# VH-VL binders against q9umr5, part 170

Target 1, 268 residues: q9umr5
Amino acid sequence: SYKPVIVVHGLFDSSYSFRHLLEYINETHPGTVVTVLDLFDGRESLRPLWEQVQGFREAVVPIMAKAPQGVHLICYSQGGLVCRALLSVMDDHNVDSFISLSSPQMGQYGDTDYLKWLFPTSMRSNLYRICYSPWGQEFSICNYWHDPHHDDLYLNASSFLALINGERDHPNATVWRKNFLRVGHLVLIGGPDDGVITPWQSSFFGFYDANETVLEMEEQLVYLRDSFGLKTLLARGAIVRCPMAGISHTAWHSNRTLYETCIEPWLS

## First folded at step 8 (VH-VL)

Design j35 (framework fv_dargistotug)
Fold by ESMFold2-Fast, scan of step 8:
Structure j35 (fold): chain C 268 residues (1-268), chain A 123 residues (1-123), chain B 106 residues (1-106)
Amino acid sequence: as target 1 above (268 residues)
Amino acid sequence: QVQLVQSGSELKKPGASVKVSCKASGYTFTDYAMNWVRQAPGQGLEWMGWINTDTGDPTYAQGFTGRFVFSLDTSVSTAYLQISSLKAEDTAVYYCARNHRFGSPWYTYFDYWGQGTLVTVSS
Amino acid sequence: DIQLTQSPSFLSASVGDRVTITCRASQGIRSYLAWYQQKPGKAPKLLIYDASTLQSGVPSRFSGSGSGTEFTLTISSLQPEDFATYYCQQLDSYPTFGGGTKVEIK
């Protein structure tokens, strides 16, 4: 039988967004128990990411306990960052495949419609003034705002992303790395036509340098230092990269070709 | 059983140096950060900072830079606090305390403590 | 730094009494608060973390509540071994402790 699947949604999202994904899983892996977590829905998705991590942690503990053979995570958009932190803070997770659907793993630096809705007069070049304040860090989207022109402020003020990526030290960093390394497969999915995640290569641990030139995962200090285990996972053959063009941000969980190519193979 | 055992009390003159040890047992030493907390006579608890037991990198609270040095010897699962140029105001019980892994991911609670080392600085 | 104010500073109670200690933060810290017990001549012992979660091995007569800026530690039925000083600690930023509450058994 198939391992249970736990789904973690993204910004301003709900369980209804995953109805097509559930149909696909039922067709290819009938009998799979799929749980879409209805926590931090809608406006509550703006709450600080560490608060969301604690809530999702309490929800996944009993699911993992009932599945001693392991579980799979499918985590969409900012939900992928929640899952990154879950894998690090849980001493006893039994996650086999962690499937990240277009998540800003190295952060976000772009003027998206979501940011304009929240901060309508702010441009990406000025958002650091808001996000790197104590008030700004109370909003989930600012927790992964990564301005490549103010990296010093990002490193000092980011209460979430800089910590889980090992870019700033933390008392739990060693155990977080050890816990994260228990994952069976890290499946990274994203693409150039997403339109929201900027740069789109952030979904694959690539990101802008100070000149806004994208450097890929293997050129990042977090990879080179193996800060949370990426280099170890890659050497183990545990990282899967599945880029796909032609898919917009809200379509990653409802495209059949993407499902069959990038998700289905990892749902043992 | 998790245990943190500290070195014995010290009586020092102003200007001297002292090195306090904290030996850990009952767990994997490098899995948990070690913190230092001070308590002056009749006063409350004051957090001094922590050291990453895997990398050896220290982080000091404001007011504890310069004369205070955190170090470790992983081969014997021991953390050290060294205070140089001792002053009378350094008189306190110094505790080592292990980082707690559960609860808030921001910063730490201290789940296990050493018994404390009294450092008295007197002329 | 976030300041923590404890009240009362001292209290005297009999075995079997319900004891309540309050910790007030200078700014909102959500639920990022811990409580410690320190007996004379001994190191502090963690009782409660995340405002209300009881540490393993701590008797169930201890409980914590509160969020934001006001927190309470309650001992439902005081025992002789509960004679101690109690401290709150926040972890919303670099750790700071309250001034302590000394509990004396009558």
Scores: ipSAE 0.369, ipTM 0.715, lowest interface PAE 4.1, mean pLDDT 90

Design j36 (framework fv_dargistotug)
Fold by ESMFold2-Fast, scan of step 8:
Structure j36 (fold): chain C 268 residues (1-268), chain A 123 residues (1-123), chain B 106 residues (1-106)
Amino acid sequence: as target 1 above (268 residues)
Amino acid sequence: QVQLVQSGSELKKPGASVKVSCKASGYTFTDYAMHWVRQAPGQGLEWMGWINTDTGNPTYAQGFTGRFVFSLDTSVSTAYLQISSLKAEDTAVYYCARNHRFGSPWYTYFDYWGQGTLVTVSS
Amino acid sequence: DIQLTQSPSFLSASVGDRVTITCRASQGIRSYLAWYQQKPGKAPKLLIYDASTLQSGVPSRFSGSGSGTEFTLTISSLQPEDFATYYCQQLDSYPTFGGGTKVEIK
């Protein structure tokens, strides 16, 4: 009776992180077929996002084909960007609920332990020098690095996020928008205590201006221009915002209250 | 059925201008970008650039700026290529080609092509 | 600018023959390659995209393979309607085409 659920993990992550999420789903929606994709685990999560999109696409095609009633996506952190691109490049997806768990939908501009592990000598103010090079764009984390002080470089060099957000034009942009708009519900989850996603409002399509003042989704050019369909989805009543305080980045998939409030209602 | 129908052949003198049309049918015109590709007599294919059919914004390949202009009229589902100050080396068959909806994340390939318009520039 | 080199430039074959055409890229392009067929006086027709995915309506005797810098188009049993020029195109950056391979009747 319940639609299958496909789970896509985040940076330096694997399917094991979702054991609590699967427990919650089994309790509230017994019999749900949940597939946690074991692709690009651990260090392989650093592969370019378009390469990850291709691999995840190949994995989801047979799952979607077997579920004519539709499927749900639960996509965590970096995985939320993979799912954004999947919905855009697949001209035949049948996704009902796309549940984005604390994903940097407008990009990342913050010092984190993950970034310091990869680039220990770099501060966030200088990371644009690495990320906006051809070499840097071969790493997933640089594919969504969005330096608000070098927006011109971001628009020119981002091989992934600027394209999928419609911030830089692309021959596939109109078709990507049309495909994305087939989604039933876009469920956005995030919160101020995440500690990794910076600004945390990136999970809700808000982001820094050049003065590092956060502008919300409705003030973004991508929304105002309806570049990939956010304004259309909002007008359709298809966008759900579910912010929750008190949850750290690695706890979104293992907090029962979060699950009951933000995820459970969207798993038909 | 998807079809791209181009205007007929043109014979022009050096310095003249030409405007080639490409009328689309069988699909929603604004859903797919339109590309231009030329082929000089006996030569291979050369990509010229594309136009966003929803916004009207053109993007030109290096070497096709200045004298070449991509435009469109969405009310009649037609894309246009205008070449000004024609030179002998512009002699070629000019094709419009539709952006495929699925393909490379970097760029694209072409699923439907117009029949081609031969532009001959001679004295 | 990524250069594509096709070989051979021309070949003669008989109906029923297995024909293989090679396309080599000047740098790695993953699987981002398409193949087109062009008959004299006609526009190119898409045969294969993403290196090995057959376009709808294209006969199964056509197949593509390869990744990185070396790609092949194979026609398993050449038919009379297959005599044409074949072009590869890379999709990793601004589109560029190979020089073409003309397949002629023997």
Scores: ipSAE 0.507, ipTM 0.757, lowest interface PAE 2.5, mean pLDDT 90

Design j37 (framework fv_dargistotug)
Fold by ESMFold2-Fast, scan of step 8:
Structure j37 (fold): chain C 268 residues (1-268), chain A 123 residues (1-123), chain B 106 residues (1-106)
Amino acid sequence: as target 1 above (268 residues)
Amino acid sequence: QVQLVQSGSELKKPGASVKVSCKASGYTFTDYAMNWVRQAPGQGLEWMGWINTDTGNPKYAQGFTGRFVFSLDTSVSTAYLQISSLKAEDTAVYYCARNHRFGSPWYTYFDYWGQGTLVTVSS
Amino acid sequence: DIQLTQSPSFLSASVGDRVTITCRASQGIRSYLAWYQQKPGKAPKLLIYDASTLQSGVPSRFSGSGSGTEFTLTISSLQPEDFATYYCQQLDSYPTFGGGTKVEIK
């Protein structure tokens, strides 16, 4: 009776992180078939995002084919961007609820331990020099690096995020928009205490302007131009915003109150 | 069925301009980007760029900025290539080509092509 | 700015022959490669996309294989209508074409 659930993990992550999420789903929706995709685990999560999209696409096709009533996606952190691209490149996806757990939908601009591990001598103000090179674009984190002080470089060099957000044009943009618009619900989850996603409002399609003032989704050109369908989805009543304070980046998939408030209602 | 029909051959003097048309039929014009590809006599294929048929925004490959302009008229499902200040090295067959629905995340291959328009630049 | 090198640039073959054409990319392009056939005075025709997927309406004697940097187009039994120039094209970056392989009758 319940639609199958597909889970996509994030940066330096694996299926192990979702043990508590699976327990919650089993308690509230017993009999739900949950598939946690164990692809691009750990260091392999640094592979270019388009490479990850291809791999995850091959994994989800047979799951979607077996579920004619539809499936739900739960996509964590970087995995939310993978799922964004899957919904755009798949002409035949049957996703009902796309649940994005603290994903940097408009990009990332912040110093974190993950960044220091990969680029130990770089600060966020200098990372644009690395990320907006051809070499840098071979790393997933650089695929969604969005320096608000070098937006021209982001628009010209981003091989992933600028394209899926329709911020730079692409030959498939119209088809990608039509495919994405087939989603039943876009459920956005995030919060101010995440500590990794910067700005945290990126999880809700908000982002910094050149003065580092956060502009919300409805003020973004991406929304105003309806580049990939956000304005159409919002008008349809298909966008759900579920912010929650007090949750750190690694706890979104293991907090019962968050599950009951933001995830459970969208698992039919 | 899907068809792309181009305008006829052109013979031009150096310094003149030319405008090649490509009329689409058999599909929703705005659903697919239109590409331009040229082929100099006896040479291979060279991609020139594409135009978003929904927004009208063109993107040019390196070497085709300035004198080359992509435009469209959606009311008649037609794309145009204009070349100004023609030079002898512009002599080529110019093709319009539709992007395939399945391609890479960045770019695409071309499923339907116009018959080509020969542009000859000669004094 | 990915370069595609086709080998051979020219081959002479007889009807019924098995023909193989190779396309080599200067960097990994996964399976983002297409093959086209062009007859003299005509537009190119798409034969194969995603390295190995046959375009609808294309005879089954055409097949493609490969991934990464090495790709092949095979014609299992040449027919008179197959004498043409064949081009590979990558789509992992802005589109580039190989130099072409001319297949002519012996």
Scores: ipSAE 0.250, ipTM 0.654, lowest interface PAE 4.8, mean pLDDT 90

Design j38 (framework fv_dargistotug)
Fold by ESMFold2-Fast, scan of step 8:
Structure j38 (fold): chain C 268 residues (1-268), chain A 123 residues (1-123), chain B 106 residues (1-106)
Amino acid sequence: as target 1 above (268 residues)
Amino acid sequence: QVQLVQSGSELKKPGASVKVSCKASGYTFTDYAMNWVRQAPGQGLEWMGWINTDTGNPYYAQGFTGRFVFSLDTSVSTAYLQISSLKAEDTAVYYCARNHRFGSPWYTYFDYWGQGTLVTVSS
Amino acid sequence: DIQLTQSPSFLSASVGDRVTITCRASQGIRSYLAWYQQKPGKAPKLLIYDASTLQSGVPSRFSGSGSGTEFTLTISSLQPEDFATYYCQQLDSYPTFGGGTKVEIK
C-alpha cells in the first residue's frame, strides 16, 4: 500500500485549503492515509517557528511510528520551513518524500498583504528594524525575513532561518545535517507567478545578493559549504526541481496539472 | 557509555603555557560540539566557548580571545584547550563538556562533562 | 550579557525536607534555563533543561518550574546524596551561570 502523507499548512491557513489536494491523492493513490495537521491555524501561524516545530513534532511522531515503511510530507509556504526544521531536529524521522510547495527556503524579501496586516506602515526596505529585534523574532514571518541589504543583522538576529540553513554555526549543526540527509527526496516546487514568495526562486534555494540580483542554489554559501546537506543531496540525485508558471500562491494545492506533474510521482 | 576523560593536573609558573586534553568515547565525536567551562577555586562556572568538532571552527566567549586556543584531533576523538602566557588568575579547574541535543537558537545545554583538569599558576 | 541571581547562596536542611532554590534572570530568557548539580570535587551534572524537563536518570524528587525571569528548582524530599552546589544556566544569549546555591544536609 501507499505510504501515509502528512500535510503542513502555511501562514494564516488551515486544513480546509487542502480539500482539492486530498481529492487528487484519493483519485491517483486510493487508500492513502492523509493527515492534514490542524495545528497553528489562522492567527496561531504567527507564533515563533521553533514553537510550531515543537508542536508539529509531537503530532508527527505517532504517525511515523505507525508507518515503518516511511511517510511523505507535503508542506506548503511557511509550512515548508517548519518541515525543514522537523527533518533536522528529529533523530528518527522516516520521511521518504519531502514535497516543499512554494516555500521561502532562503527567506522572504517582499511586500505582501500578510505583512501589511501585521505591520501596516512598514515597507520591505524598513521591516528589518522590526524583524531583527527580539520582539520581532516572536513572529513567524520575521523568523524567515531575509533582508539582502542587512545580511549582518539577519545572520546575528534570525533565530530560525539563518540557523536551519547553517548560515550561522550552531552546536547541533552536524546532527541536524545528518538527520536532514536521511530524507529520500527533496521535491522543490514553485514558480514566477506565485506573487507572494519574493524572490520566487527562494522556493529553490535561490536568493537576492546585495544588489537584488538573484543567485541560484549552487552559488549560495550554504550549498557550497554543504551546511545542511544540499550539495550531498544533489550529488545523490535526491533533489527534484519542479518549477511551473501560471500558478498563484494560493493555487499550488488546487491545480491538477501541478499535482500530476510535481507531486503525484513522489507519493508511492 | 559516553565518557569524556581529561588530562591530569598541571602546576605552572606565570608566563608558561599549558595544553589540556579531553578524550571522548562512546559516541561519534564529530556529531557533537565540545564546550570549555572553567571554575576558579571557590567560584562559580564560567563558559569559555565551543568548537565545532566536524569543521574545527572555534568560537570564544568575550574574555577568552588571544591566549586561549581550542583545537581537535579527530583521529583520536580528542579536543584540546591551550592557554599561553599563563597568569595567576587562570588558576581554575577546566572542564570540557559535550553539547546536549536541546538548547536555544544560539547554544545548547551540556549533557556530559569531563572530570576536570586543575591548572594551578603560581610563582 | 544576561546575569543570573540565585537565592539563597547557602542553605542547611534535614533529610526529608522540601528545598526550593530560585534563579532570577536580568531579562527574559523564555524557558532557556537548565539546572546543574555539582558535588564536591566532581564535575557538574545536568538535572533539568528547558526550565522543567527532567534529564534521563535524574530522580523524580527533582523538579523545575518558571519562565521568563523567575525560575525555581525544587527537591521534594532531600536525600543525603543531594549534598551539593546547584547552578542555573541560561542560553538566551551566550551561556552564563548563576552564582550557585550550596545545600548542606544535616
Scores: ipSAE 0.702, ipTM 0.870, lowest interface PAE 1.6, mean pLDDT 92

Design j39 (framework fv_dargistotug)
Fold by ESMFold2-Fast, scan of step 8:
Structure j39 (fold): chain C 268 residues (1-268), chain A 123 residues (1-123), chain B 106 residues (1-106)
Amino acid sequence: as target 1 above (268 residues)
Amino acid sequence: QVQLVQSGSELKKPGASVKVSCKASGYEFTDYAMNWVRQAPGQGLEWMGWINTDTGNPTYAQGFTGRFVFSLDTSVSTAYLQISSLKAEDTAVYYCARNHRFGSPWYTYFDYWGQGTLVTVSS
Amino acid sequence: DIQLTQSPSFLSASVGDRVTITCRASQGIRSYLAWYQQKPGKAPKLLIYDASTLQSGVPSRFSGSGSGTEFTLTISSLQPEDFATYYCQQLDSYPTFGGGTKVEIK
């Protein structure tokens, strides 16, 4: 009777990370069919995001086809960007709740352990030289690198995030917007103690201006222009914001209070 | 039933201007971008750029900025290509072509084409 | 710009023949390649996209293969209506076309 749930993992992650989430769902919504997609695991999560979108699209089509009443998406970290693109490129998706767990929806600009491991000699201030090259755009993390001091380079070179956010024009923009707007609920989750997503407000479509002052969603050009439907969704009452302090980046899928407060109410 | 119908052939002298139209029917005009592709005599196909049919924002390929202007009139589902200060090397068949809908950032296949408009520039 | 080189530029064949046309890219384009057919005085018609996917309404005798830098269009049994010029097009960046392959009757 409950709609099936599809889970999409994040960077350097796999289906194993969601064992607690699956237990919570089973306790509160027994009988729910939960599919954690086992694609682009570990190092394969570094593949270009459009390649990941194509692979995940092929995996979700049969699941959605078997559930005429609809499905829910729970998408963690980088996985939230994959799901953003899935909702735009699928002309026939039947997603009710899209639950975004601490995903950098407006991009990433911060020194984290993941970036230091991949680019040990780079600082956040000079990573734009790598990420905004053709070679850099072959890596998923560079697809959502958003340097607020080089916004012109981001707008020109980002092959993924700038396009799905409508910050740079694309031939499919209008149909992507129409497809995305079919989502029932956009549930945004994140918090100040995440420690990885920088700024943490990126999970709520906020981001740095050129002075590294965070501007919230309603002050963003993508919202004001309604580039992919955020303003329309907010007016429809379809955007849910659920910030929670005290949760680190790797704990969003394994915190019971977070689940009960922010996720459980949206799993019909 | 998708159709793109272009305006008739034009014979112009160097320095003149020409405006080619491309009228779309059989689909929602603003759902698909419109591209322009030219083919000079004895040459192959050359992509010129595209226009967002919802916003009216044009994007031009290198070499097609300045004298070339893409525009549209959504009320009649028509896209336009204007060429100013015509030169002999502008002689070509100009095609409008609809973007294929596919879920990737730079992927543009052309699934439907207009019949072409021959623009001849000679003295 | 990504350059596409087609071979042969000209091909003479008979009805019923198997025809193979090659398109080589100057750099890797994964599977982001389309094939078009153009008859004299007519607009190009999309045959294949994403290297191997047939456009709706295109006869099954047309097939595409390849990835990376080497791509092939095959017509398994040439029909009278297939005599035309064929173009490949990449879409890994701003679109560019190959020089064309003219297929004409022997």
Scores: ipSAE 0.502, ipTM 0.779, lowest interface PAE 2.8, mean pLDDT 90

Design j4 (framework fv_dargistotug)
Fold by ESMFold2-Fast, scan of step 8:
Structure j4 (fold): chain C 268 residues (1-268), chain A 123 residues (1-123), chain B 106 residues (1-106)
Amino acid sequence: as target 1 above (268 residues)
Amino acid sequence: QVQLVQSGSELKKPGASVKVSCKASGYTFTDYAMNWVRQAPGQGLEWMGWINTDTGNPTYAQGFTGRFVFSLDTSVSTAYLQISSLKAEDTAVYYCARNHRFGSPWYTYFDYWGQGTLVTVSS
Amino acid sequence: DIQLTQSPSFLSASVGDRVTITCRASQGIRSYLAWYQQKPGKAPKLLIYDASTLQSGVPSRFSGSGSGTEFTLTISSLQPEDFATYYCQQLDSFPTFGGGTKVEIK
């Protein structure tokens, strides 16, 4: 009766992180088939995002084929960007709700512990030197690094985010937009106390300008140009914004109030 | 099924202009970008650039800016290549070619090609 | 600017022969390589993309292999219709083609 749910994890993560989410789904929607994809776990989550998209695509095809009435995606952190690309590259996806849990949809520009582990001498102000090189683009985190002080370098060097956001043109841009627009609901979740996603408004397609002032989605060129369908989705009533304060980055998939408020209503 | 049909051969004098057409059929025109590829007599293939068939936004390879213009008429599923101020070195067969769905992060392969249009520039 | 070098530039072969053509890239291009066939007076035809994936409708006697900087196109048993010029193409940067390999009837 309930549509199957597919869960995609984030950076340095695995299926184990979602045990509470599965418990909540089982309590409110008993009988739901939930598949947490065990691909690109731990350090493998550093592989280039296009490589991850291909692997996750192969895993979701049979699940979608068995569910002609549709599926839901719950995609956490970096996983939200993987799901963005999946919806664009799949000519035949049947996703109803795409639930994005605190994902840097416009990119990341902030210091985090895992960035220091990977690039110990870097600061956010100089990480562009690494990320916008061919070598840096071999790491998933650099695929969505978006330095607002070096936007020209971002547009030229980003092999992933600038392309899926339609900020740089691509031969598949039109069909990627058409495919993405088939989604039933784009459910955006995030909040100011996340502590990792910087700016936190990136989860809602907001981002820094050159002065580090956050501009919301409706002020972004990608929205105004409708580069991949955000303006069309908003006009259709298909974008849901669900911000919540008091939730740290690793707690989005284990907070019951968050689940009941922002996720549960979109699982049919 | 999928076809790209180009206009006929052209013989032009230096300084003239030419407009080559490429009419697509058998698929949704705006779902696939269109490339232009040149082949001088007895030479290999040279990529000239591509055009987004939905937005009309062209991207030119180095050496093909200025005198070369890519354009569209979406209502008739046709792409155009215009070359102005023709020079003898522009003598070549010009091909339109449809972008494949698969490629790299930056570009895609070319799956279907027009039959080619020979443009000869001589006085 | 990535350069593709094909070898040999030409070869003479008979029907039934196994033909191998190589393409070397000036830098690593992963698997972002395609092979095209061009017959005299005709447009190129895509044979193989992503180094080893056969395009729909292309006979199974054609196969591709390789990654990084060295790639090969193999025709396992040459047929009369296979006499043509073959080109490799890369997509790791602005598209470029190899110089071509002409397969002539012996």
Scores: ipSAE 0.713, ipTM 0.876, lowest interface PAE 1.5, mean pLDDT 92

Design j40 (framework fv_dargistotug)
Fold by ESMFold2-Fast, scan of step 8:
Structure j40 (fold): chain C 268 residues (1-268), chain A 123 residues (1-123), chain B 106 residues (1-106)
Amino acid sequence: as target 1 above (268 residues)
Amino acid sequence: QVQLVQSGSELKKPGASVKVSCKASGYTFTDFAMNWVRQAPGQGLEWMGWINTDTGNPTYAQGFTGRFVFSLDTSVSTAYLQISSLKAEDTAVYYCARNHRFGSPWYTYFDYWGQGTLVTVSS
Amino acid sequence: DIQLTQSPSFLSASVGDRVTITCRASQGIRSYLAWYQQKPGKAPKLLIYDASTLQSGVPSRFSGSGSGTEFTLTISSLQPEDFATYYCQQLDSYPTFGGGTKVEIK
């Protein structure tokens, strides 16, 4: 009766992180088939995002094929970017609700524990030197590094985010936009107390300008140009914004109140 | 069904200009980017660049800026390649080629090709 | 630019022969490689994409393999219509083609 749910994890995560989310879904929508994809787990989550997109694409095809009524995606953190690209590269996806849990949709520009682990002496102001090199672009975290002080380097060197956002042109951009626009609902979730996603408004397609002032989605060039369909989706009434304070980055998939408020309504 | 038909051969003097056309049929023209690939006599294939058929924005490969201009007329589903200030080294068969719909996320390969237009530059 | 080196440049073969040609990339390109067939005086025809996926309508005697920097195109039993020049093409960056392998009748 309920559409199947496919879950895509984040950086350094695995399917085990979603035990509470699965409990909530089972309680409110008993009988839902939930598949948490166990690809690119742990350290493998550092592999280039286009490689992850290809692997996840191969995994979701048979799930979508056996669900002609459609499926839902729940994509956490970095996984939300993987899902963005999946929806664009798949000519035949049947996704109803794409639920993005605190994903850096416009990129990341902040000092985090993950960055300190990978680059112990680097600060956010210096990471552009590493991330915008060919070597740096072999790491997933650098694929969505978006330094607002070096936008020219970002546009030229980003092998992933600048392309899926339509910030740099691509031969498949028009088809990618058409594919993405087939999604039923784009449900955006995030909040000011996340502590990892910087700026937190990146989860809602807002981002820093050159002065580190946050501009919201409607002020972004990608929205104004409708580069991959955000303006069209918003006009269609297909974008849902669900911000919530008091939730840290690792708690989005294990908070009952958040689930009931932001996720449960979209799991038909 | 899908077909790309190019204009006929051209014989030009050095310094002249040429405009090659590529008319598409059998699909929605704006859904696929159009590429240009040339082949000098007896040589291999050289990608020149592509044009976004929805926006009209061209992207040129290294070595094909300045004298080479990609343009469109979407009302007749036609892409154009214009070469100004022709040189003897421009002598080649010029192909238009469509981006593959199911290609790589990064760049693409070419599923349908025009028959080619021979441009000969000689005095 | 990513350079593609094909070997051999020239191959002489008979109908029924197994033909293998190689394409080497100057850097890793994953599986982002395509193979084309070009007959004299005609435009290239797509045979294989994503290193090993056969294009619709292409005979099963054609196969591709490889990943990273080394790729091969194999024709299991050469037919008269297969005498042509074969090109590899990478799509990991701005497209580049190999130098071609000409397969001629023996």
Scores: ipSAE 0.500, ipTM 0.761, lowest interface PAE 2.6, mean pLDDT 91

